# VHH binders against Ubiquitin fusion degradation protein 3 homolog (ufd-3), part 18

Target 1, 271 residues: Ubiquitin fusion degradation protein 3 homolog (ufd-3), of Caenorhabditis elegans (g5ees6r586to856)
Amino acid sequence: PLVPVPDFYIIGLAGKGEKAIAKLKELNEKQDAFQLNPDQINGLEELFVLPTSSNYSSEVTQSAFEMSLQWPVEHLTPVLDFLRIALTHHSLNSYFCDRERGQELVGRLIAILVSDPADVALKVLVCRCIANAFSHPVGRNLFASTELSTLAPLVVRQVLNEKTVLQMSAATALANWSLALLQQSEQCEQLGPKEDLLRAILNGIESVDSFGYLGEDAIIRLLQALVTVMWGDASVIRLAKNRNIAQIAARLKDAVSNDSGKNIARDIVEM
Short names: E, the ipSAE of ESMFold2; O, the ipSAE of OpenDDE; V2, 0.75 times the mean of E and O plus 0.25 times the DockQ between their complexes.

## First folded at step 8 (VHH; framework vhh_7sr4_2)

Design k2 (from c5 with Y32N K58Y; at its last look DockQ between E and O 0.09; V2 from the best seeds 0.00; counts 0 for: pae E 5.4 > 2, placed apart)
Fold by ESMFold2, look of step 8:
Structure k2 (fold): chain B 271 residues (1-271), chain A 120 residues (1-120)
Amino acid sequence: as target 1 above (271 residues)
Amino acid sequence: EVKLVESGGGLVQPGGSLRLSCAASGFTVSKNSMGWYRQTPGKQRDLVADIYSGGSTYYGDSVKGRFTISRDNTKNTVYLQMNSLKPEDTAVYYCARETWDLYSGEYDYWGQGTQVTVSS
């Protein structure tokens, strides 16, 4: 049946991150003004061995990110890989996503996506950082309520990329975003944010001729984002109908062979 | 269609050498991070060696100094030279392409594997 995303997705690591650590150390040797010391590198290494969602907190690790996030953009890939893990820890999420530091972080992520780097890895890791930021309340508040009109369209554009890993990372961020906005409206009334996210998604995909090039899992995740943002909200559903959601859902349904995806698309039409 | 085909496995004595090959088609190996992984039954695949798109290399601790990863861009092929082989190197060896230079260990294509057996 038609249901919202049940829980926030977390994009974690399975291993000890030895390659990410080795690459960070290599690039660290190339830094001048923002070179990390051994204690800071050790702090970052600890992130790969701690359980996801632990209450890990370290001022040394915080300072490591404060320095390494200032590295040239062409050196940021391993830094963002560490950051997406850090955002799964409650204390580090709260630190980086607070009011002032969070606005700086969002601005940096926007700048990377706007620059449209040829290195797809940067775009993937930005989307994964956004997705994992929703795993804790401070990150949910930051990303759900403050930069929707600028950041959301940039993430939606990434769903339409030819690379399946970017499609899935972006769609996962949108699904978490939809759930965060749904939960926000259930706790207190805030009008507009769900409509704004729905508009950003529809603006990005309404002119797409065929979704056949997208990976089936990414299509299903995008459908989950759509159903979640509309869930139980007559004004959001009415907006979707006025934007011809039935035709968009039919095009998405045509691109999947999986019964789960076809059922979700049908349920969107029937809302 | 992207394909990875491993070859060069076999039975070898302890202390011996083998060279594994991974012929790639459907993409350019020099523009991708490529790796060799090994697996014994019932265990997770272990990273053996990786060569990044920029040419730098990474080796697992158990093979450092004994194994060398390389590539021949003219043949679109990745190699693993394995020297001083030990019985604990016995495994199926897989060639893999990393999704990008994402050092998180994500791989979008794998070969079928080639058996290496080190036994006296």
Scores: ipSAE 0.050, ipTM 0.469, lowest interface PAE 5.4, mean pLDDT 84
Fold by OpenDDE, look of step 8:
Structure k2 (fold): chain B 271 residues (1-271), chain A 120 residues (1-120)
Amino acid sequence: as target 1 above (271 residues)
Amino acid sequence: EVKLVESGGGLVQPGGSLRLSCAASGFTVSKNSMGWYRQTPGKQRDLVADIYSGGSTYYGDSVKGRFTISRDNTKNTVYLQMNSLKPEDTAVYYCARETWDLYSGEYDYWGQGTQVTVSS
């Protein structure tokens, strides 16, 4: 039997955050209207010393993000890095992904993804924020219910970027997205969102002649996203087959050396 | 095990050419961003050229139009074609695999380096 994404991926801390903190402080000095005070900076720093399993939240930290998210887009790199971590905490996830605040956040993230010229770092962090938002129910609801015709194609486009880190981040977001929709469909029989996500993915990748430039892990996550969104849904599977999913899966299989990836691709073909 | 081995360095006269090679093992070059750096004693290591997994290239300002970074996927090797060499190009040249750091743009694996000396 096929195994979908087993759990939501969390993009945690790769380091101790010293560089992030340093960059935040550096850029803070350049701010006029929305400069953070020492307490706010300290509140953000706490995010890098607490495990992601913690339920950290403070008004100071909330205010720090509310202020710093208003910085010029070119200064948002450290802010989004901190936000990525913040979204893994249940209370902060709920705070930033809830209703109006959530919509504002989504708008800001979309704006970054559509920006030209592209700052790869910012786009990576946007995708990581999206991925990590799925770590809790409020974030799942926010992003799973977001207009797929707008956000999904933007994320899929990032998977095909030439930067491996962006590929992986975006693919991870898609995997989590697929899992969220799968779980929702198990609760209520609504097929529309799954079909829409699948269409967005296929529209983005079907014209790609070779996936050879994609990282191994990115390919695996993309395959996981595909198999998960198709999981147990005859209508979605039929749609995929009508869109030549077998050929696409074969091309992905050829681009991955990892047996796990190859197996997932084979499973997709056999669905 | 990931390994990078540079070769092709040497002594050349101004205006001459060299081709550096970076043989990679333990990973696929075409699926990674690769870069060439150069360093002189007592100075920081500077980016010379990058080639991304998608094939796009980037060059430092001082080498634009003179240097070309490329790769051979069948050989899992990255190259740096250096034309119109100048004395100021004298340095130890390193190849590296990219590990993305949004703050420093670091590379996680480096070769041992190869000396390039441009002198009359």
Scores: ipSAE 0.161, ipTM 0.618, lowest interface PAE 1.9, mean pLDDT 90
ESMFold2 (binder alone), look of step 8: mean pLDDT 83; pTM 0.833

Design k3 (from c5 with K31R Y107T; at its last look DockQ between E and O 0.25; V2 from the best seeds 0.00; counts 0 for: pae E 4.2 > 2)
Fold by OpenDDE, look of step 8:
Structure k3 (fold): chain B 271 residues (1-271), chain A 120 residues (1-120)
Amino acid sequence: as target 1 above (271 residues)
Amino acid sequence: EVKLVESGGGLVQPGGSLRLSCAASGFTVSRYSMGWYRQTPGKQRDLVADIYSGGSTKYGDSVKGRFTISRDNTKNTVYLQMNSLKPEDTAVYYCARETWDLYSGETDYWGQGTQVTVSS
């Protein structure tokens, strides 16, 4: 294959969204200051009906998110689930990821990732939002330009969580992140961000003795992220080798039964 | 259709051994994390052991060193070898596929359970 990650992953609708909608309505009834009106709820529901390629946007939907994102953090699960979908639409992606709004969003997502005790559901959704933000240029710019020293290690930490769904979500975010940086480097000869992302990943996983507790899909996505960030960059490859990437890749390979994953690991070693 | 069927439960004396089986159908067990759970009347269901897709295992503190979870991919079956059984191990044991859902929890399918009774 010419490209390790052929395209940005989109974490779309695995289901019909009925559970998310029901939960949103349930939690809406508990809100005092930022309760959504029926039109706002309807505006959000439309996100689960429309395909991701429809480029949906409305002022009502925007206002619904502006209101619901003000809910207590423990009530944000359905809101972030809707946001994950919203970010796959070009106009909504631009709206939420642009300039000040984008920075506010990133701040809110980081706050959730650093929170203890951890709500696994919220962290899953944060990672999914990050992943889906890369669906469009504004989101790519926002998260690719975010300080890697803060956000990247937090996402890498989620890959190593015991929950498979969180592993996969976080690994997907990293894969998309790697692809975005690769594309940017093809346009601009800036090597710094790729090195930083690679360092963040290696710092997080190099001490792991066995990856057997990770889901295979998560391992594959992680391998894809690694190979993508290294792709065509002699400096990044050298850095990886100096950090014993071959040994790490071997451990990842051992934890995967899938031939696709094994092949990617071999590719990393041969780079 | 996804289905899980437990077997191998029964009555055993303290210090004895049992081997539970969970036969899965409708999916491949090696692609999922699988878990054994146990529950006593009036109490919550607790994790006993789980095996990840990569083969790593995790055990509850009370059963570490005594119980072993494994799988046979050819039979699409998960096992729980229980050694050195104690009266406090008495419970209904459930097999589950561990698939996290944001709104329904950590498991998506359960077996009907098998009774394990440890008594002199």
Scores: ipSAE 0.218, ipTM 0.609, lowest interface PAE 1.6, mean pLDDT 90
Fold by ESMFold2, look of step 8:
Structure k3 (fold): chain B 271 residues (1-271), chain A 120 residues (1-120)
Amino acid sequence: as target 1 above (271 residues)
Amino acid sequence: EVKLVESGGGLVQPGGSLRLSCAASGFTVSRYSMGWYRQTPGKQRDLVADIYSGGSTKYGDSVKGRFTISRDNTKNTVYLQMNSLKPEDTAVYYCARETWDLYSGETDYWGQGTQVTVSS
């Protein structure tokens, strides 16, 4: 079954990342103050060789990110591509998502999305970094404690983009977020965060007439986020019903031809 | 199985028009980014036009204002209307479904191509 979301999605890179490495090296040659040395570049290259379940850690690789994250925003695309892979490794996730560094990271991701860059790749990679941060507990704790009123609406906006890769990256981040909040509520009785995420999603999509332009996989992932954040929680379910979730689910169902999406939409209505 | 079949190419005089068609099967055209590319002998395929799942379009500089990409969802078909054709437009034209890559335009499926020749 696809619901609730059974496990955190990881957005990995097939192959060895040759294009990302080549672009990083090209832009590195343009840096004045924060140019990476060969050891730092080698540390980043190792990330693309290791499996996503690896517990890779390296002070050289940490320093490479500390330098390259200071590059101009127009040069950050390959840096974020390495970062979203780094966040799949337990030790690097713990390092970058700790309380102090994590808040700075979140602030940077917010700033990029607020700027609404013309380079769509930046938005894609921000969403992928967010999604992959949920692969380990320190990243989950960071985003579960982050201001949903600011970041979540910015991610939801990306689901409605016309480019399929951005739709999917953003919807995957929301699905992981929903699962993290569901798991958090099972561990303690903290109230509010699931309602905040649900409100952010509904505020972003309630006025959309037809979802026919969205890829079906992105619609399924969005439906997974909705059903997961509502799962087994009477207060969240009441909020959704007060916001006309049945009509919204019907519009999503109309845009999906496969049984998986139709079944999830029905589950939402029948809660 | 994903298939893309181009048609509508041929010989045309300078200043003339052609309409290329790309019939798709195995997926819903309107749910993907679709593109037309062209290739002259000895060169890489160049982007001619893109249409995104949301309906927005992009064009190569040399064809902007002369070519129009569109789609018909009921026929699951993408079109390229080519007006004011020039000898420089002579090429094999390919329909493509795009898997957008962060560092370059990437395509996961290509048609077989259709020849367009502009000459007197």
Scores: ipSAE 0.106, ipTM 0.531, lowest interface PAE 4.2, mean pLDDT 86
ESMFold2 (binder alone), look of step 8: mean pLDDT 82; pTM 0.823

Design k4 (from c5 with Y32N D50Y; at its last look DockQ between E and O 0.73; V2 from the best seeds 0.00; counts 0 for: pae E 2.8 > 2)
Fold by OpenDDE, look of step 8:
Structure k4 (fold): chain B 271 residues (1-271), chain A 120 residues (1-120)
Amino acid sequence: as target 1 above (271 residues)
Amino acid sequence: EVKLVESGGGLVQPGGSLRLSCAASGFTVSKNSMGWYRQTPGKQRDLVAYIYSGGSTKYGDSVKGRFTISRDNTKNTVYLQMNSLKPEDTAVYYCARETWDLYSGEYDYWGQGTQVTVSS
């Protein structure tokens, strides 16, 4: 089907990863019980050399993540950055998002999102990990089936942060989430998860008077998430309308100068 | 290459007005959040005014009602209209673009700054 989100977004490499690698090594020196060996470090570095979605897999790399994910939360910035990339590879996605490991990962990510004070870098990377997890079936299953009453509101909350980098990362996660649920509903007629995600989004944004503080790209991505989750479902659309989606869409439209964003907002109103 | 160049600073009497300009290159200002900051020697840099990419604005408490931040997309320039200037507004004013580096903690790209002096 022709939907506003034609495919899952992948948050790829913005650079060569020099800063991430340097930070990883620096923080590794501070570790006692879970210090990485040179082979493990090399295994992680390979992730910045390989193209995204190259289906890279290595036991050494797996072990490196198993060790480094045990680091103190304040040291997880480079680890999550590497994990973001790892999750774009099919084998690593399956490994980290499967069953018990997946649940443990979700628990760790939720803990970071609820943490106070806010560490913007960590929360950005959590959202990017969630977004990239949707690049493969196992990740889609894990995060799409995760308790929406807990995780979805947390991600929506990040969209409304003042930092544009966090807005965009979180909005991307929601867009991918919406697409995953749409695809699942095409296979199995279950409206519950889509309604729950929509409710989570609306609960988070309906009280916002003006979206003028959001980045334009984040607004567009949020609009994409909304229209995608509503796509082709009369019940979900009715729910949205009962929650004044038209007024919300209008406010989002007002904060966007891009015609693409305005068109999506208009589409939402016309649904 | 990202570049910000401030202009419009100078000497003005109390109660006077100035308009600062920040010419941007290497990116589009309408797609980015931009801010004006000011700093005096030996003190920290303080937010004066901020304009989000979505168009909303925020101001430092000391300048609310007196200063206005705006942008001209055709000129790729951000402005700071400063009215009812006070001696305490004397500072070097900097233009900045939001970016936020996850590792270095760098939040903004900065211009070179322009001096504003309010004195009788």
Scores: ipSAE 0.564, ipTM 0.820, lowest interface PAE 0.7, mean pLDDT 92
Fold by ESMFold2, look of step 8:
Structure k4 (fold): chain B 271 residues (1-271), chain A 120 residues (1-120)
Amino acid sequence: as target 1 above (271 residues)
Amino acid sequence: EVKLVESGGGLVQPGGSLRLSCAASGFTVSKNSMGWYRQTPGKQRDLVAYIYSGGSTKYGDSVKGRFTISRDNTKNTVYLQMNSLKPEDTAVYYCARETWDLYSGEYDYWGQGTQVTVSS
């Protein structure tokens, strides 16, 4: 079954990252401050060849990110591509998603999305970093405690973009977010964050008259996010019904031909 | 290998119709957004019609109501039905697949084009 989300999704582990590595080296040569040395570049390159099970972390690799995350925004695409992978490693996730570094990371991701760059690659990689941050407990805790009024609406806006890769990256981040909040609520009955995520999603999509421009896989992820955040929670379900979830689910169902997607949409209506 | 082959262009009188075809191989048209563009000499390629991977469509202002983009998933082919043709529709028509390479961000596959000429 696809709902609730069965486990956290991890985005983009294919290939050796030759284009990302080449671009990082090119842009590194343009840095006045924060230029990476060869050991730091080698540390980043290892991320594309190490299995995620290796639990990779090193002080050199940590310092490489601390330096390169300070590059101008227009140079951050390859840096975020490496960070996306780094967040799949337990120790690097724990390092970058801790309370203080995590707040700084979230602030930078917000700044990028608020600027609404013409370069869609930056937005894709922000969403992929968010999605992969959920792969480990410290990242999950970071986003469960994050002010949802700002970041979540910005991610939802990306689901509605015309570019399929951005739709999918953003919807996957929302699905992982929903699972993280579901798991949090099972452990301590903390209310509020699930309602806030649900509101952010519904505020962003309630005015869309047809989802026929979305890729089917992105629709399925969005449906997974909705079901998961509502799962087994009468107060969240009541909120969704008061916000016309049945009509929204019907519009999503109309845009998908896959049986799994239609079944998930039906489950929402019948909750 | 990805390949796009346009066909169906030709000479037609004003008010006439043509149907352009774009046969695709190496990928599935229904999982991709696809477009028809046209170009007159010395000008940029203009959007004519676009079909999103999810099936919704959009059109350039000058062709709305006259042109229809569609696809046949069993033939892996995208079509452009062109009705009520005008001399201003004269151009080379290109089929394109949207792709998004993080480091290039451009359409990666175009057909070679098919000429449409509207003249008496």
Scores: ipSAE 0.229, ipTM 0.565, lowest interface PAE 2.8, mean pLDDT 87
ESMFold2 (binder alone), look of step 8: mean pLDDT 79; pTM 0.794

Design p1 (from b7 with S53M; at its last look DockQ between E and O 0.57; V2 from the best seeds 0.00; counts 0 for: pae E 3.8 > 2)
Fold by ESMFold2, look of step 8:
Structure p1 (fold): chain B 271 residues (1-271), chain A 120 residues (1-120)
Amino acid sequence: as target 1 above (271 residues)
Amino acid sequence: EVKLVESGGGLVQPGGSLRLSCAASGFTVSDYEMGWYRQTPGKQRDLVADIYMGGSTKYGDSVKGRFTISRDNTKNTVYLQMNSLKPEDTAVYYCAAGSEALYGKTFDYWGQGTQVTVSS
């Protein structure tokens, strides 16, 4: 693993989405005011077939998300599975992450994480939507400008979950977020966004006694997020040192056996 | 597009060692639960070893202490190091990939399998 994060991570497709499609159709039959029509369902199905490099855009598919994002939270898992793929397409990313629709999307994702659903898949897909939003500039801008005091702590909490898929999805979102803020700060001066993300991460993990229950890859990804948000910024590094980054990095290092992970932890201490 | 290719199987004497490889394409191995399973004729596939998305591992009781699963994210490959092999380890070994959390535990992708034969 490289530091700083060299490019945005994209959590890509696996297969044709047959289970997500079947679940969407099942749950669609339960909807009243926001039921999708067959054309809208077909538009969503196309997302699992198209390569992530395509610039797919469809007003029917846009309307499908507008409707299905209004479903009850317990029905959103397949909707978010389609959405995290949609966010990898430039035109759909630009549409859903714009100033107005993006604010509503962020609010929905916050509400889901606040509810702390027992369904781990829902939390995983929220984190994957956030991670994949960084694949295009409009999504990067949305999450780099989002109120960090609300959303970031909720994502950090997911890193500490017992399920390794959620740990990794959340840590990947944080790594992409760190890179977006690093790139933003290199282009223009803004008050405090890197510090805010760093504070959210440290607030969430500083009281953890041992990271041994975390998967090693998730620890490495979290270390990547920390080093990236601190990269080349004396005031952020100073904040980290005042927040005991050396002790936190030592606890993370103790939980990893991989030399690359140990090297990242040492880089953090020696900044 | 998604593909799992096993290699490294073969004939080995009892007490010997063998290393299986599973090269993946079409997805990133660290984003999935990856595993090795084995099957003898007429039986269900048995867990040999799992490696989870965060890197933690789990082993079947009969192989614990003898087998080690590992992952090389730079080569997108999962390995099974098999030591102290016994005739009972004779089977077709399959690499598998699946999601622990999304829609219930399933292994959506399987390789074609590689034969391991332990005999004298």
Scores: ipSAE 0.141, ipTM 0.524, lowest interface PAE 3.8, mean pLDDT 86
Fold by OpenDDE, look of step 8:
Structure p1 (fold): chain B 271 residues (1-271), chain A 120 residues (1-120)
Amino acid sequence: as target 1 above (271 residues)
Amino acid sequence: EVKLVESGGGLVQPGGSLRLSCAASGFTVSDYEMGWYRQTPGKQRDLVADIYMGGSTKYGDSVKGRFTISRDNTKNTVYLQMNSLKPEDTAVYYCAAGSEALYGKTFDYWGQGTQVTVSS
């Protein structure tokens, strides 16, 4: 039977963040402007101590991110790593993904993705932030709405990177994205966003001759994203078929060894 | 609670094979970096094999071509297939888990270890 993504993926909840903390402190010492004070650093460290998906928020932690996100892009690796965790907390998710702040965040993330040369680590963390933002309603609304046409193709492009960690992170973001749109469509009939995401994915992958260089798990989550966005929507399914989704799914299936991935690919063809 | 439990260790003759298992709980193994390390008394713990998010793998030089790390996501378990075992492979083998390392190799969680002895 066809099954969409059952729940939102959360990336990196099991970790002490020791290296991130150390790197943050190291880079903080190099900051001429927007240097964090000890309280702000402590506020960030607490993110790795608190239970995941809790409702943690503090003004100190908020200010820490507001300051550190202004660091030079080459120094943002630990900041984004902390942000990835922060976005899994309800209050912090709401704070950073809400309206104007959310738009600023998306703008910053897009800027990183389009930067050249872009550090693979930064791209990974951007994708992880996007993925984790979907853990709560405000983040879902932010990323599933206004920036779909610009951001979705950028994320899809990362799925095709040679680094499997980036592939996986980006595919996870897409899977969560698809689920968010599916849920929204169930509440209110909106065909546009789902079609747009599907088009973005297909535009990115349809020219790929072989997916053999992709990690298997990344392929599986990409397939999950595809099946989820198509789920129960005749219009989206028709669009996919018109874009030769069956052949694309076959190529993805050929690059997967496990039955789970193959089954999802078959399901896509049978839709 | 995060927990890693190794199994499958034991005594084997040179040229033999073993399959180690690492059963994980509290998280999904496909969303984390998983690794096997080994340690002998008085020596440092060395990387044997690593599997990253997405499925790419890395091996220590001494085990390349002989050992294979893999995951079963349905069982939330990581495996280490060890073929053509040598006496120098004798060690306690540890399973490790952590978020993908962006700042260098790091693991947050370790199993209790399982003894592998290769001897005639």
Scores: ipSAE 0.351, ipTM 0.741, lowest interface PAE 1.9, mean pLDDT 91
ESMFold2 (binder alone), look of step 8: mean pLDDT 81; pTM 0.813

